# Ledger of designs, part 29: VH-VL binders against Putative inactive neutral ceramidase B (ASAH2B)

Target 1, 165 residues: Putative inactive neutral ceramidase B (ASAH2B), of Homo sapiens (Human) (p0c7u1)
Amino acid sequence: MRQHRQFMDRTHYLLTFSSSETLLRLLLRIVDRAPKGRTFGDVLQPAKPEYRVGEVAEVIFVGANPKNSVQNQTHQTFLTVEKYEATSTSWQIVCNDASWETRFYWHKGLLGLSNATVEWHIPDTAQPGIYRIRYFGHNRKQDILKPAVILSFEGTSPAFEVVTI
Short names: E, the ipSAE of ESMFold2; O, the ipSAE of OpenDDE; V2, 0.75 times the mean of E and O plus 0.25 times the DockQ between their complexes.

## First folded at step 9 (VH-VL; framework fv_modakafusp)

Design n1 (from a22 with heavy chain N59K, light chain T31D; at its last look DockQ between E and O 0.06; V2 from the best seeds 0.00; counts 0 for: pae E 14.6 > 2, placed apart)
Fold by OpenDDE, look of step 9:
Structure n1 (fold): chain C 165 residues (1-165), chain A 118 residues (1-118), chain B 107 residues (1-107)
Amino acid sequence: as target 1 above (165 residues)
Amino acid sequence: EVQLVQSGAEVKKPGATVKISCKVSGYTFTDYYMNWVQQAPGKGLEWMGWINPNSGGTKVAQKFQGRVTITADTSTDTAYMELSSLRSEDTAVYYCATGYDWEGFDYWGQGTTVTVSS
Amino acid sequence: DIQMTQSPSSLSASVGDRVTITCKASQSIYDYVDWYQQKPGKAPKLLIYAASSLQSGVPSRFSGSGSGTDFTFTISSLQPEDIATYYCQQYWSTPLTFGGGTKVEIK
């Protein structure tokens, strides 16, 4: 897995190196929340219906702290780019979070809220077809008087088309 | 039915302190954040801060920092907002409001009018 | 702080008209937006949450759309009981901020 990026969290600019560890510990204790009416993995911003090769497809999901996934590796990747194969009537993985063509960004909102942004920099060599982007994460849940648990979730974007120039 | 019932209107002099209460019923008080919102006459809504009644944790808008204290009494299911060093510009209707966690305000109190005049 | 610029500040329309109110955020807030209705002398009432979700018990003539920075609130057919001031509000980050409000009147 590639290291995720967290550029929405500006707290790091205000903290000293000595306080960074404390902040990290605090973040690990925060329960992940999904917005009202939403659940983890829900799509907040879908990709465009169509892209040309060389463009960047972007999907934004309801996210959770990526650190949860580091501790509980149910999934081997934070994301996949998948292409529909008519012959097999199945989706085939063409990229994951280790691919050079993908980017994963985590953005913190209010306490517990967060978004995950997946970018796919569509290579010029990409084959025309129907694609989708998936997001795999883990959310931290803690009920009153109960130990925290880490739950896995996944999100899937609506399909989009990639065409040649 | 969820109800948020606030204390009655207040008339205060500049420099005084006012404390408004918001008693809740119809839901578990500790499940949701309680927010306070200010609305000056003929003006818009302005968020003042919130409290997590379960933990006692508070967040207060910078505009009101140092003057606002938000508290909660879980034994009586009542939230409080105390505003000190009152100014004429503090003349407003104050609302308590709650929703799922910190998101949105599904339920509102009826509002408490505070008048600050010399 | 995230600013919510709401427009128009006021409007007058006829019964049955389509009414549109817009709210623009100073930065992307995705769909973390609520819309409230406030009738004179009353507390605000939640109509739309998460930018486009209709609150329970709210008439279907009310709707919301948008994501990122641009949001729209719509009354498909204005009714006399819709006379009120409407506010957008973001809850992506603190401080929570409201739009300036739109006063809706009937001609």
Scores: ipSAE 0.019, ipTM 0.656, lowest interface PAE 6.3, mean pLDDT 87
Fold by ESMFold2, look of step 9:
Structure n1 (fold): chain C 165 residues (1-165), chain A 118 residues (1-118), chain B 107 residues (1-107)
Amino acid sequence: as target 1 above (165 residues)
Amino acid sequence: EVQLVQSGAEVKKPGATVKISCKVSGYTFTDYYMNWVQQAPGKGLEWMGWINPNSGGTKVAQKFQGRVTITADTSTDTAYMELSSLRSEDTAVYYCATGYDWEGFDYWGQGTTVTVSS
Amino acid sequence: DIQMTQSPSSLSASVGDRVTITCKASQSIYDYVDWYQQKPGKAPKLLIYAASSLQSGVPSRFSGSGSGTDFTFTISSLQPEDIATYYCQQYWSTPLTFGGGTKVEIK
């Protein structure tokens, strides 16, 4: 998982901010930023459409510093894996970031940019069906001349299928 | 090839200051935080702090607060750790280490031995 | 601060033995644990990250498991070159903290 293209591609967002660098650097030391044209929680890399049990589903999101979630947590987790239940027409949480089969990686970029990678190591006991991965984060924002605030956000992967064969 | 090359061993008197350098090559210096780790003789590893070389922002563990200054020079791709008011308990090997700040340290310097004796 | 309690402080085993080292965190840190190997006179080497992910180039006899507060590092078949001190490290929150280390020797 080290040095994956998405984890290491910093050219886009560096070029976006270089012309006002000194002032923005001072402001960005304490805040999170999303890439130009993106929002926190946006999916940068979706899961594949289909997996077999035992494979690893991976989703990459526009992220924010996970310490903000610790500071602002009351009922929050970093991620959930959810299964669609056609009977109730609803999504049911099957595991979260405390589960041994999930991984959360935060990769800090420059100037307040970061990625969050979520992996689900699909157990052999997983039920076949339609799943999605969700990411829950908090970004630190400071508008010029205003106090800093911590804001919640979430991202949701496109659905994917898990099969047993 | 990624390399972290630290400055050489130092022998100091109590009350002196030491400044250790860590020059990097083989990756973009500003992409990753640089960490400093202390290891006293026969003891375990202890994180001292880090610097974001891009912003210059630092964090220092409370045990070292007030005596440790961490800096970076992006023109020479070199991080520095300065420890002041040295005492015998500061005798240790000091490492610079990098990777993602919240992930494993993939790369370590060779270590710099600092000996503080009267 | 998050304390990492590593056990045992030292152990001695025969070549080919399975070796198990544990770390306990003072609060849940999910899977934000690394394991390092340090040989005398050398810098630590990353073996396992994210509790169970094997670093590239590390032999498959090394493994890790656990989440929450209880973590285990295993050498499935101890080799002579595995004589070293092993450390766990949490990276859930600053200050980053290491376990006290486990010195592994061959009897």
Scores: ipSAE 0.000, ipTM 0.471, lowest interface PAE 14.6, mean pLDDT 82
ESMFold2 (binder alone), look of step 9: mean pLDDT 93; pTM 0.945

Design n2 (from n1 with heavy chain D101E, light chain A50S; at its last look DockQ between E and O 0.44; V2 from the best seeds 0.00; counts 0 for: pae E 9.3 > 2)
Fold by OpenDDE, look of step 9:
Structure n2 (fold): chain C 165 residues (1-165), chain A 118 residues (1-118), chain B 107 residues (1-107)
Amino acid sequence: as target 1 above (165 residues)
Amino acid sequence: EVQLVQSGAEVKKPGATVKISCKVSGYTFTDYYMNWVQQAPGKGLEWMGWINPNSGGTKVAQKFQGRVTITADTSTDTAYMELSSLRSEDTAVYYCATGYEWEGFDYWGQGTTVTVSS
Amino acid sequence: DIQMTQSPSSLSASVGDRVTITCKASQSIYDYVDWYQQKPGKAPKLLIYSASSLQSGVPSRFSGSGSGTDFTFTISSLQPEDIATYYCQQYWSTPLTFGGGTKVEIK
């Protein structure tokens, strides 16, 4: 798997640190959280409905700490780019997180919240068609007085079209 | 039913300290963060800070750092907000607020009016 | 700090009118926005969470939309009981910040 980029909270430098703050941050590092009404893998920002070759498709998902996936290798990749094949009525993987055309960024938010951003730099050689982006992750759940549990999840973007110039 | 009941109105002199309580019922007090929000007369809402009642961990807005202390008593399911070195500009209604999830304050106290006057 | 610029600061409309309030974040906060209603002398009440999700028990005439930096709160048909001040709030990062508020009145 390609090494992902992790972005820290942009407001981190504006915050003062105390013993209480340190403890709170420690706790926040332990548990992943999804926004209210959402779950891990949900799409926060879909791709545009159409792209031309040479453009960059981007999808943002409700994420979880990538370290969870490293420790629990249920999924072999953080992401896939898939193309719909009408003949087989199935989605075929054309790229993963090891592809040069893809980028994976993890941004840590507030109180265990985080985003996963997937970029697909659409190559000029990409075939026109219907595509989608998928995200695979693991979230850490910690209940009071219970052992931590690592749960797998996945997200799938709405389909988008790639056209030639 | 979830209820957040705050202590009564306070009148203080400049330089004094006020401590407001927020008693919780209807949910597990230690499971969710308790927030404090300030609202000056005729003004908007301003987040002051939060506490994790389970761990005691707190976060306070920079504006109030050094003057605000947020605490929680798990034995009584009560959160406290103490504001010291009171100024006239601290005259406001103070709310405690929480939710079942971090996103959104589903439940609010009725507010506590603090008046700072010489 | 993330600033939430809310507009307008006040508005007056007739019963049945469509009311729109906007909130612009100083940086992208995706859908990490809530909308609150505050009636005079009362605590705020959560109406919309995650930019577009209607809080349980809230009338369907209330709605929210937007993502990134631009957010919109809408009352499809203003009712007399909707007289209040409305606030947006971001919860992407600390400090949590509110918009300046919009006072909604009826003509």
Scores: ipSAE 0.012, ipTM 0.605, lowest interface PAE 8.7, mean pLDDT 87
Fold by ESMFold2, look of step 9:
Structure n2 (fold): chain C 165 residues (1-165), chain A 118 residues (1-118), chain B 107 residues (1-107)
Amino acid sequence: as target 1 above (165 residues)
Amino acid sequence: EVQLVQSGAEVKKPGATVKISCKVSGYTFTDYYMNWVQQAPGKGLEWMGWINPNSGGTKVAQKFQGRVTITADTSTDTAYMELSSLRSEDTAVYYCATGYEWEGFDYWGQGTTVTVSS
Amino acid sequence: DIQMTQSPSSLSASVGDRVTITCKASQSIYDYVDWYQQKPGKAPKLLIYSASSLQSGVPSRFSGSGSGTDFTFTISSLQPEDIATYYCQQYWSTPLTFGGGTKVEIK
C-alpha cells in the first residue's frame, strides 16, 4: 500500500495541482498501447461478485498514462462508483476519484502498456445493493507518419453486490 | 507472408565469438521489437534481450550482460545477435522472434544451432 | 525478475483426456501471459495470448484462464498431434521470462 499511495500522490499532484509547460510537453511524448486483443478501459480483473461493508472492492483495467488527462480540462474524473436504482432503472454515482474512500493507482508496464487499479473502500454506511466501478482515461495514439492524438476512453466493471452482513 | 530467416549452424571453440543474423520480410522491420531466445539442448526457453530497430535501443538479460550485443541494420532489414567469450554451456539453439508490439511472439526464425566444443 | 513456476514438468495422458498445466508468477502480472507450444525440432508456436485469448488458427480444444499470479492452460481433449512441450511466458516486465516447460506425452 505505501508504494501505491506514494505513486498516487505524485500522479494526483501532476493532474490536479501543477505542471510546467515543459513538463506537460514531456509527459505527452509517451505513447500508450493496449495488450493484444484488448482495448483501453477493458477489465483485466473484475471485482468479486459480493462484498460486505468494510471490505475493499478492487477492479483492474487496461490503462493509459494519467498525465494524458491533464490536457482534458473539461473532464478530469478518473473513476466513479455507481449504485443501481431499480425504481428509476438508472445508475447513480455514489462517489468518484475525489472521494476519500476511493483509490486510483497507475502501474506502468513495458512499451506503453499500463494498468489502472481502482479500489473502493466500502464505507460502513453503504446501502445494500448492486454496484459497479467505472474508469475514465485518455490514451496517446501515434500511427506511423501521423501526428499524435489524445483520445478519451472508459471502462465499466461487471456489477457486484454489497451487503451489510 | 512474414518470414524470419536466420543464418546457418555454427561450430565454435570456447572463447570465440558468434554472430547470428535474422533477416525479415513481409512486414516493416522498424515497426516491431526483435527478440532473441536461447534454448540449450533438452532445456527450456530463455529470453536474451531485444532491440527496437527504429531507435536502436536494446535491453539484455542480466545473465548475458557484457557478452551479448544486439544490433539491427535497417538498410537490409536484418537483426544481429553477437555472443562473445563462448562457453560450452552456450551450446544451444538461438531464435529470433517478433510479434505485434512484442506482446506475443507470433513469428519465430527457424533457429540457429551453435555448438561450442573444444 | 519475475519467476514463472510451471507445473508439472512432464505428464503422460491418453488420447481424449483433459490436460491441465499451471503457471504461478512470483508477483502480479495481471493477464500479461502467453502460452506457447513447441514440437520437437521446431520453433515455438503462440497458442494463447493475454492469458485467455486464442490465437487465430489454433484449435478450440486449447484454452487459458487466470489473472494476477495464477494461470491455467487446458487441452480439453488431448489429440496425438498435441505431443509437445508447452511454455508460459510473462511480458509484464523485463527480463521477459518463461516457465520451465511441461512435456506432454501419450501413455
Scores: ipSAE 0.007, ipTM 0.584, lowest interface PAE 9.3, mean pLDDT 83
ESMFold2 (binder alone), look of step 9: mean pLDDT 93; pTM 0.945

Design n3 (from n1 with heavy chain K59R W102Y; at its last look DockQ between E and O 0.03; V2 from the best seeds 0.00; counts 0 for: pae E 12.7 > 2, placed apart)
Fold by ESMFold2, look of step 9:
Structure n3 (fold): chain C 165 residues (1-165), chain A 118 residues (1-118), chain B 107 residues (1-107)
Amino acid sequence: as target 1 above (165 residues)
Amino acid sequence: EVQLVQSGAEVKKPGATVKISCKVSGYTFTDYYMNWVQQAPGKGLEWMGWINPNSGGTRVAQKFQGRVTITADTSTDTAYMELSSLRSEDTAVYYCATGYDYEGFDYWGQGTTVTVSS
Amino acid sequence: DIQMTQSPSSLSASVGDRVTITCKASQSIYDYVDWYQQKPGKAPKLLIYAASSLQSGVPSRFSGSGSGTDFTFTISSLQPEDIATYYCQQYWSTPLTFGGGTKVEIK
């Protein structure tokens, strides 16, 4: 099985910020950051183009602390697995973060950086077709002398195919 | 003040069903997952499962799958755990617990003792 | 499932002693570890979260450290009110799992 991307590279941020452990811990809990050149919900690692039933589809996104979503009353789920239905030209939700076959991992990084890893353990009963994985999160933004605000974001994987053989 | 208040102790026969309630107050019920934890006498803690009260979605540990039903009633801010086909090894204290998923259980119910005896 | 192996299962120490409890995870769980205190007849109480962060209202004699697979919980100077069973718990993935517990007694 393919190894997870562990954490975003922290070396650049550590060398830039000479901060105490206490200050670093507060930053990691209070504010979220995206890597330079990226935004929350961006795909860091897409799913493979094709899977058989019984395999695990994995996508890694630029993430944010999941507690922000718990504090936001409009949050419904951290993830969906969706199947494209050509007859309706629409995506249909197959499962979400509460489903037995999904995993949501949050990997806390340095200075508010984090990854969200979504796994779909494809059941042997899955219909063949075109699927995608989506991630729904909230990042905390705190400007000096202003109230903290929680902003919604989402990410969508490139589509991938599930086959039975 | 945040409180999780569980239903009272139960004595059951093998094969029976128990349903334990956990009523919350002092926070918005739908903001946090509700967890259920079993502790057999003189033993450690064992996670049974959780519910997201906002979506109604649940996860149940494999050991309890097929026997445990976890539900939530957002009109009464009450979570429920129902354990069926009771066995003597289900004799335990059962806790509800909540907190941010991924950061710990800040609040626990007082526990509900279930005794299964023949 | 992630196994949390907690050591020792019990210990006896004097007031003022330094107490150390360890947990080892069966795979890397980064810093997704909590530590709980449970007194007899009571619900567990969260002391440490994220491996090393002290919960609000918890005395500073309690601390935690570690990342990856090896985690340590320390009471710097044991007090009579610290008689309890202590548990580590991982929250990296479901099922959430606890260590076997460490009973701490005063000798």
Scores: ipSAE 0.006, ipTM 0.497, lowest interface PAE 12.7, mean pLDDT 83
Fold by OpenDDE, look of step 9:
Structure n3 (fold): chain C 165 residues (1-165), chain A 118 residues (1-118), chain B 107 residues (1-107)
Amino acid sequence: as target 1 above (165 residues)
Amino acid sequence: EVQLVQSGAEVKKPGATVKISCKVSGYTFTDYYMNWVQQAPGKGLEWMGWINPNSGGTRVAQKFQGRVTITADTSTDTAYMELSSLRSEDTAVYYCATGYDYEGFDYWGQGTTVTVSS
Amino acid sequence: DIQMTQSPSSLSASVGDRVTITCKASQSIYDYVDWYQQKPGKAPKLLIYAASSLQSGVPSRFSGSGSGTDFTFTISSLQPEDIATYYCQQYWSTPLTFGGGTKVEIK
């Protein structure tokens, strides 16, 4: 897996650090949360309906701490770019998180919230067709007086078209 | 039914301290963060800070740093907001508010009016 | 801090009119936006969460849309009981910040 880029809440630099603040930050590192009405892997920002080769496709998902996936490698990759094959009526993986064409960014929000951003830098050699981006992660769940549980999840973007110039 | 019941109106002099309470019923007090929001007369809403009643962890907006103390008493399911060194501009209605998993304030107290005058 | 610029600050419309309020964030906050209704002398009431999700018990004439930096709140058919001030709020990062509010009145 390629190294991901982690972004922190910039507002942390504007607040004073106290013992209570430190405790809160510690708690935020322990438990992942999804926004109300959503679940991990949900798409927050879909890709554009159409891209040309050479452009960058971007999808943002409801994310979880990537460290969870390192500890529990159910999935072999954080992401895939998949192309629809009409002949087999199936999606074929064309890129993963080890590909040079992809980028994975994790951005922390409040109270265990986080986003995962997947970029696909569409190569000039990309074949025209229908594509999608998938995200694979693990969320840490901890109930009071219970041991932490690592759960796997996945997200799938709406399909988008890639066309030649 | 979830209820947030706040303490009554306060009249204070500049430099004084006010402590407002917010008693919770209808849900597990320790499960969700409790927030405090200020609203000056005829003005908008301003977030002051929150507390995790389970851990006691707090976060306070920079504007109120050094003057606001947020606490929680789990034995009485009551959250408190203490504002010190009161100024005339602290004259406002103060609300406690909470929501499930913090996304959105589903429940609000009725508000506590604090008047600061010499 | 994330600024939430809300517009208009006030509006007057007739019963049955479509009302639209906008909120622009100083940076991308994705879908982490709530909309509140506050009637005079009352506490705010959550109407929309996650930018477009209708809170339970809220009339279907209320709706929200948007993602990233631009958000809209809509009342499809304004009713007399909708007289209130409406606020957007972001909860992506602290401090939590509200829009300036929009006072909605009936002509």
Scores: ipSAE 0.122, ipTM 0.721, lowest interface PAE 3.3, mean pLDDT 88
ESMFold2 (binder alone), look of step 9: mean pLDDT 93; pTM 0.944

Design n4 (from n1 with heavy chain G104S, light chain A50T; at its last look DockQ between E and O 0.05; V2 from the best seeds 0.00; counts 0 for: pae E 11.6 > 2, placed apart)
Fold by OpenDDE, look of step 9:
Structure n4 (fold): chain C 165 residues (1-165), chain A 118 residues (1-118), chain B 107 residues (1-107)
Amino acid sequence: as target 1 above (165 residues)
Amino acid sequence: EVQLVQSGAEVKKPGATVKISCKVSGYTFTDYYMNWVQQAPGKGLEWMGWINPNSGGTKVAQKFQGRVTITADTSTDTAYMELSSLRSEDTAVYYCATGYDWESFDYWGQGTTVTVSS
Amino acid sequence: DIQMTQSPSSLSASVGDRVTITCKASQSIYDYVDWYQQKPGKAPKLLIYTASSLQSGVPSRFSGSGSGTDFTFTISSLQPEDIATYYCQQYWSTPLTFGGGTKVEIK
């Protein structure tokens, strides 16, 4: 049986038939699902083990509708690029979704499935070291005859190395 | 179990107004749009409009604008469809319908026959 | 408005036959299509939702496929109880629109 969907604000009806209106309609109607055996934030395609500066690191995650994050500001960003610091034994954020070096693409699949692709255009000035990419999202969970809930999730890529030469 | 129970058959004269009810049970009335669908004898299905029972917001098809009023009473879990200035071509079966998806119809009322004749 | 062009308008087939009904949308509606069965004097019944998902309790002989603009509804082996009119319906945008219907009869 079709999943129970509690309706949301339908202000998109006031929009014109444009690409942006179509996108908004698409976003508002999607029910999030993860592939069998997977959960939101799982890595579908990891980054390469090593990149040189100037290359593009790419990670694909099991995604969810970005609209859920817009309405529920649990996370400040959809993504982070983080560098490992040996001195502090911690990961430090070097980029987020507002950075010019990053790209976030959400691709809708069938039956509520979707992918989130994160690109990091590694700048020439990037410091050599160990990096990772993280994805932050929210999925809409709807059980039969129960109110919808918004759940936060996160994904973390395997670490990869950035070298200068 | 989800049930949509509509009011009984109506016989009206041209120019009159008819108001059909649709009482729901088995789910949270305010969580889903309630739609109304018209089916003229021997014809296909035609969407008339919907209501958001939670907000009271409605959308009505252009064909019926000005003549159709859709309302909802959350205290009784009942949706209403009022059609005014009845014409002979309004003779039809009218259904209320709701679904677990947006603007889809998983569940239907049994239908209400409205006959408009002089 | 999104037009749903359904074909054929009617068909007659034998028990056990494969029946195919098509619905073409005037624009891409992704998978926002449902298929309904309506028997005489009864309300429509949802058979297929989201283009290809079988509604609970519906026999497996019913199926749906397609995305974008072209959609197909199939009865793999027509049974006597399948005599009905079938409709596609889009819910991508308002106004919600139905196909013209396909009346299925048995020879």
Scores: ipSAE 0.039, ipTM 0.604, lowest interface PAE 5.5, mean pLDDT 86
Fold by ESMFold2, look of step 9:
Structure n4 (fold): chain C 165 residues (1-165), chain A 118 residues (1-118), chain B 107 residues (1-107)
Amino acid sequence: as target 1 above (165 residues)
Amino acid sequence: EVQLVQSGAEVKKPGATVKISCKVSGYTFTDYYMNWVQQAPGKGLEWMGWINPNSGGTKVAQKFQGRVTITADTSTDTAYMELSSLRSEDTAVYYCATGYDWESFDYWGQGTTVTVSS
Amino acid sequence: DIQMTQSPSSLSASVGDRVTITCKASQSIYDYVDWYQQKPGKAPKLLIYTASSLQSGVPSRFSGSGSGTDFTFTISSLQPEDIATYYCQQYWSTPLTFGGGTKVEIK
């Protein structure tokens, strides 16, 4: 909390100097920041409690630069849509970011802020049931006098229901 | 839904002053700089300046120094741009713009047409 | 101030053609270039940020490339709805500056 406030104050000051402006722009391009009182993967906008097939479920998360995941060369997906299977008492992945019915949007903000928006365009053939959307990302963190590190994080939406009628 | 809603069109005489508002919704007003951009008829885009709504700090392009005042009211989430001593060449569309990057403009107002006549 | 020299100032192409627009900065600005589309009577719309990153919701026929001083913007297959004026914009330092614009028309 205290670090977040100090960073914002120093950032404003640096925007008034030419060479400091250059350094600030480079630093802001390589680090991620979460808003006050939140952490990466937190849900900013949950899905609605229920949807009909053919509708679009949307969740917005506190995000980080997706290049961190690509540069990290992980085989992890950016998102999953999961259905609760009462028979096995477990969540099963029904699609991911490679599926035609999902969309992943990254909205870059100021000073390292960003949002990740996940859409699931619910196919007419979707089974009725309880679903959730998960987001998987990596944030770039740099402590003073330390090298930058890439940290994994995830977010999970509240569950929502899909009905056919 | 992020929205930037600007005040309506203005018709002014030479020597007058115009003040354009830009009311924001859908994000925290004090987290992002607000920019102002001028576009004269048939011309390109020209950056006028910005304000940091959190601190009140401003930067104004040299062309507009002395005639432009940029302000923000955090109680109403509204930015303002005031242009004084209007001339015929100030006839233009004026935009407010902001975004997640401190200089990238993801969101623009609808534009305010100012016509300086007579 | 950093000058952005954009070319051509206008072009006319057929539907399906590849369209290329260039911007040259007066000094190195690394990859701090955005590209905007402006349709008549409307506000500009961000298409490409940081030289090559595609903004969400923008069709994949739009792309950008370059670093340093030389930047290109490409429409791989021109569509009728792409009639607009396109602008590059640098954000390496203030004052923020735009290129002069490129008006794209259909033959």
Scores: ipSAE 0.005, ipTM 0.494, lowest interface PAE 11.6, mean pLDDT 83
ESMFold2 (binder alone), look of step 9: mean pLDDT 93; pTM 0.944

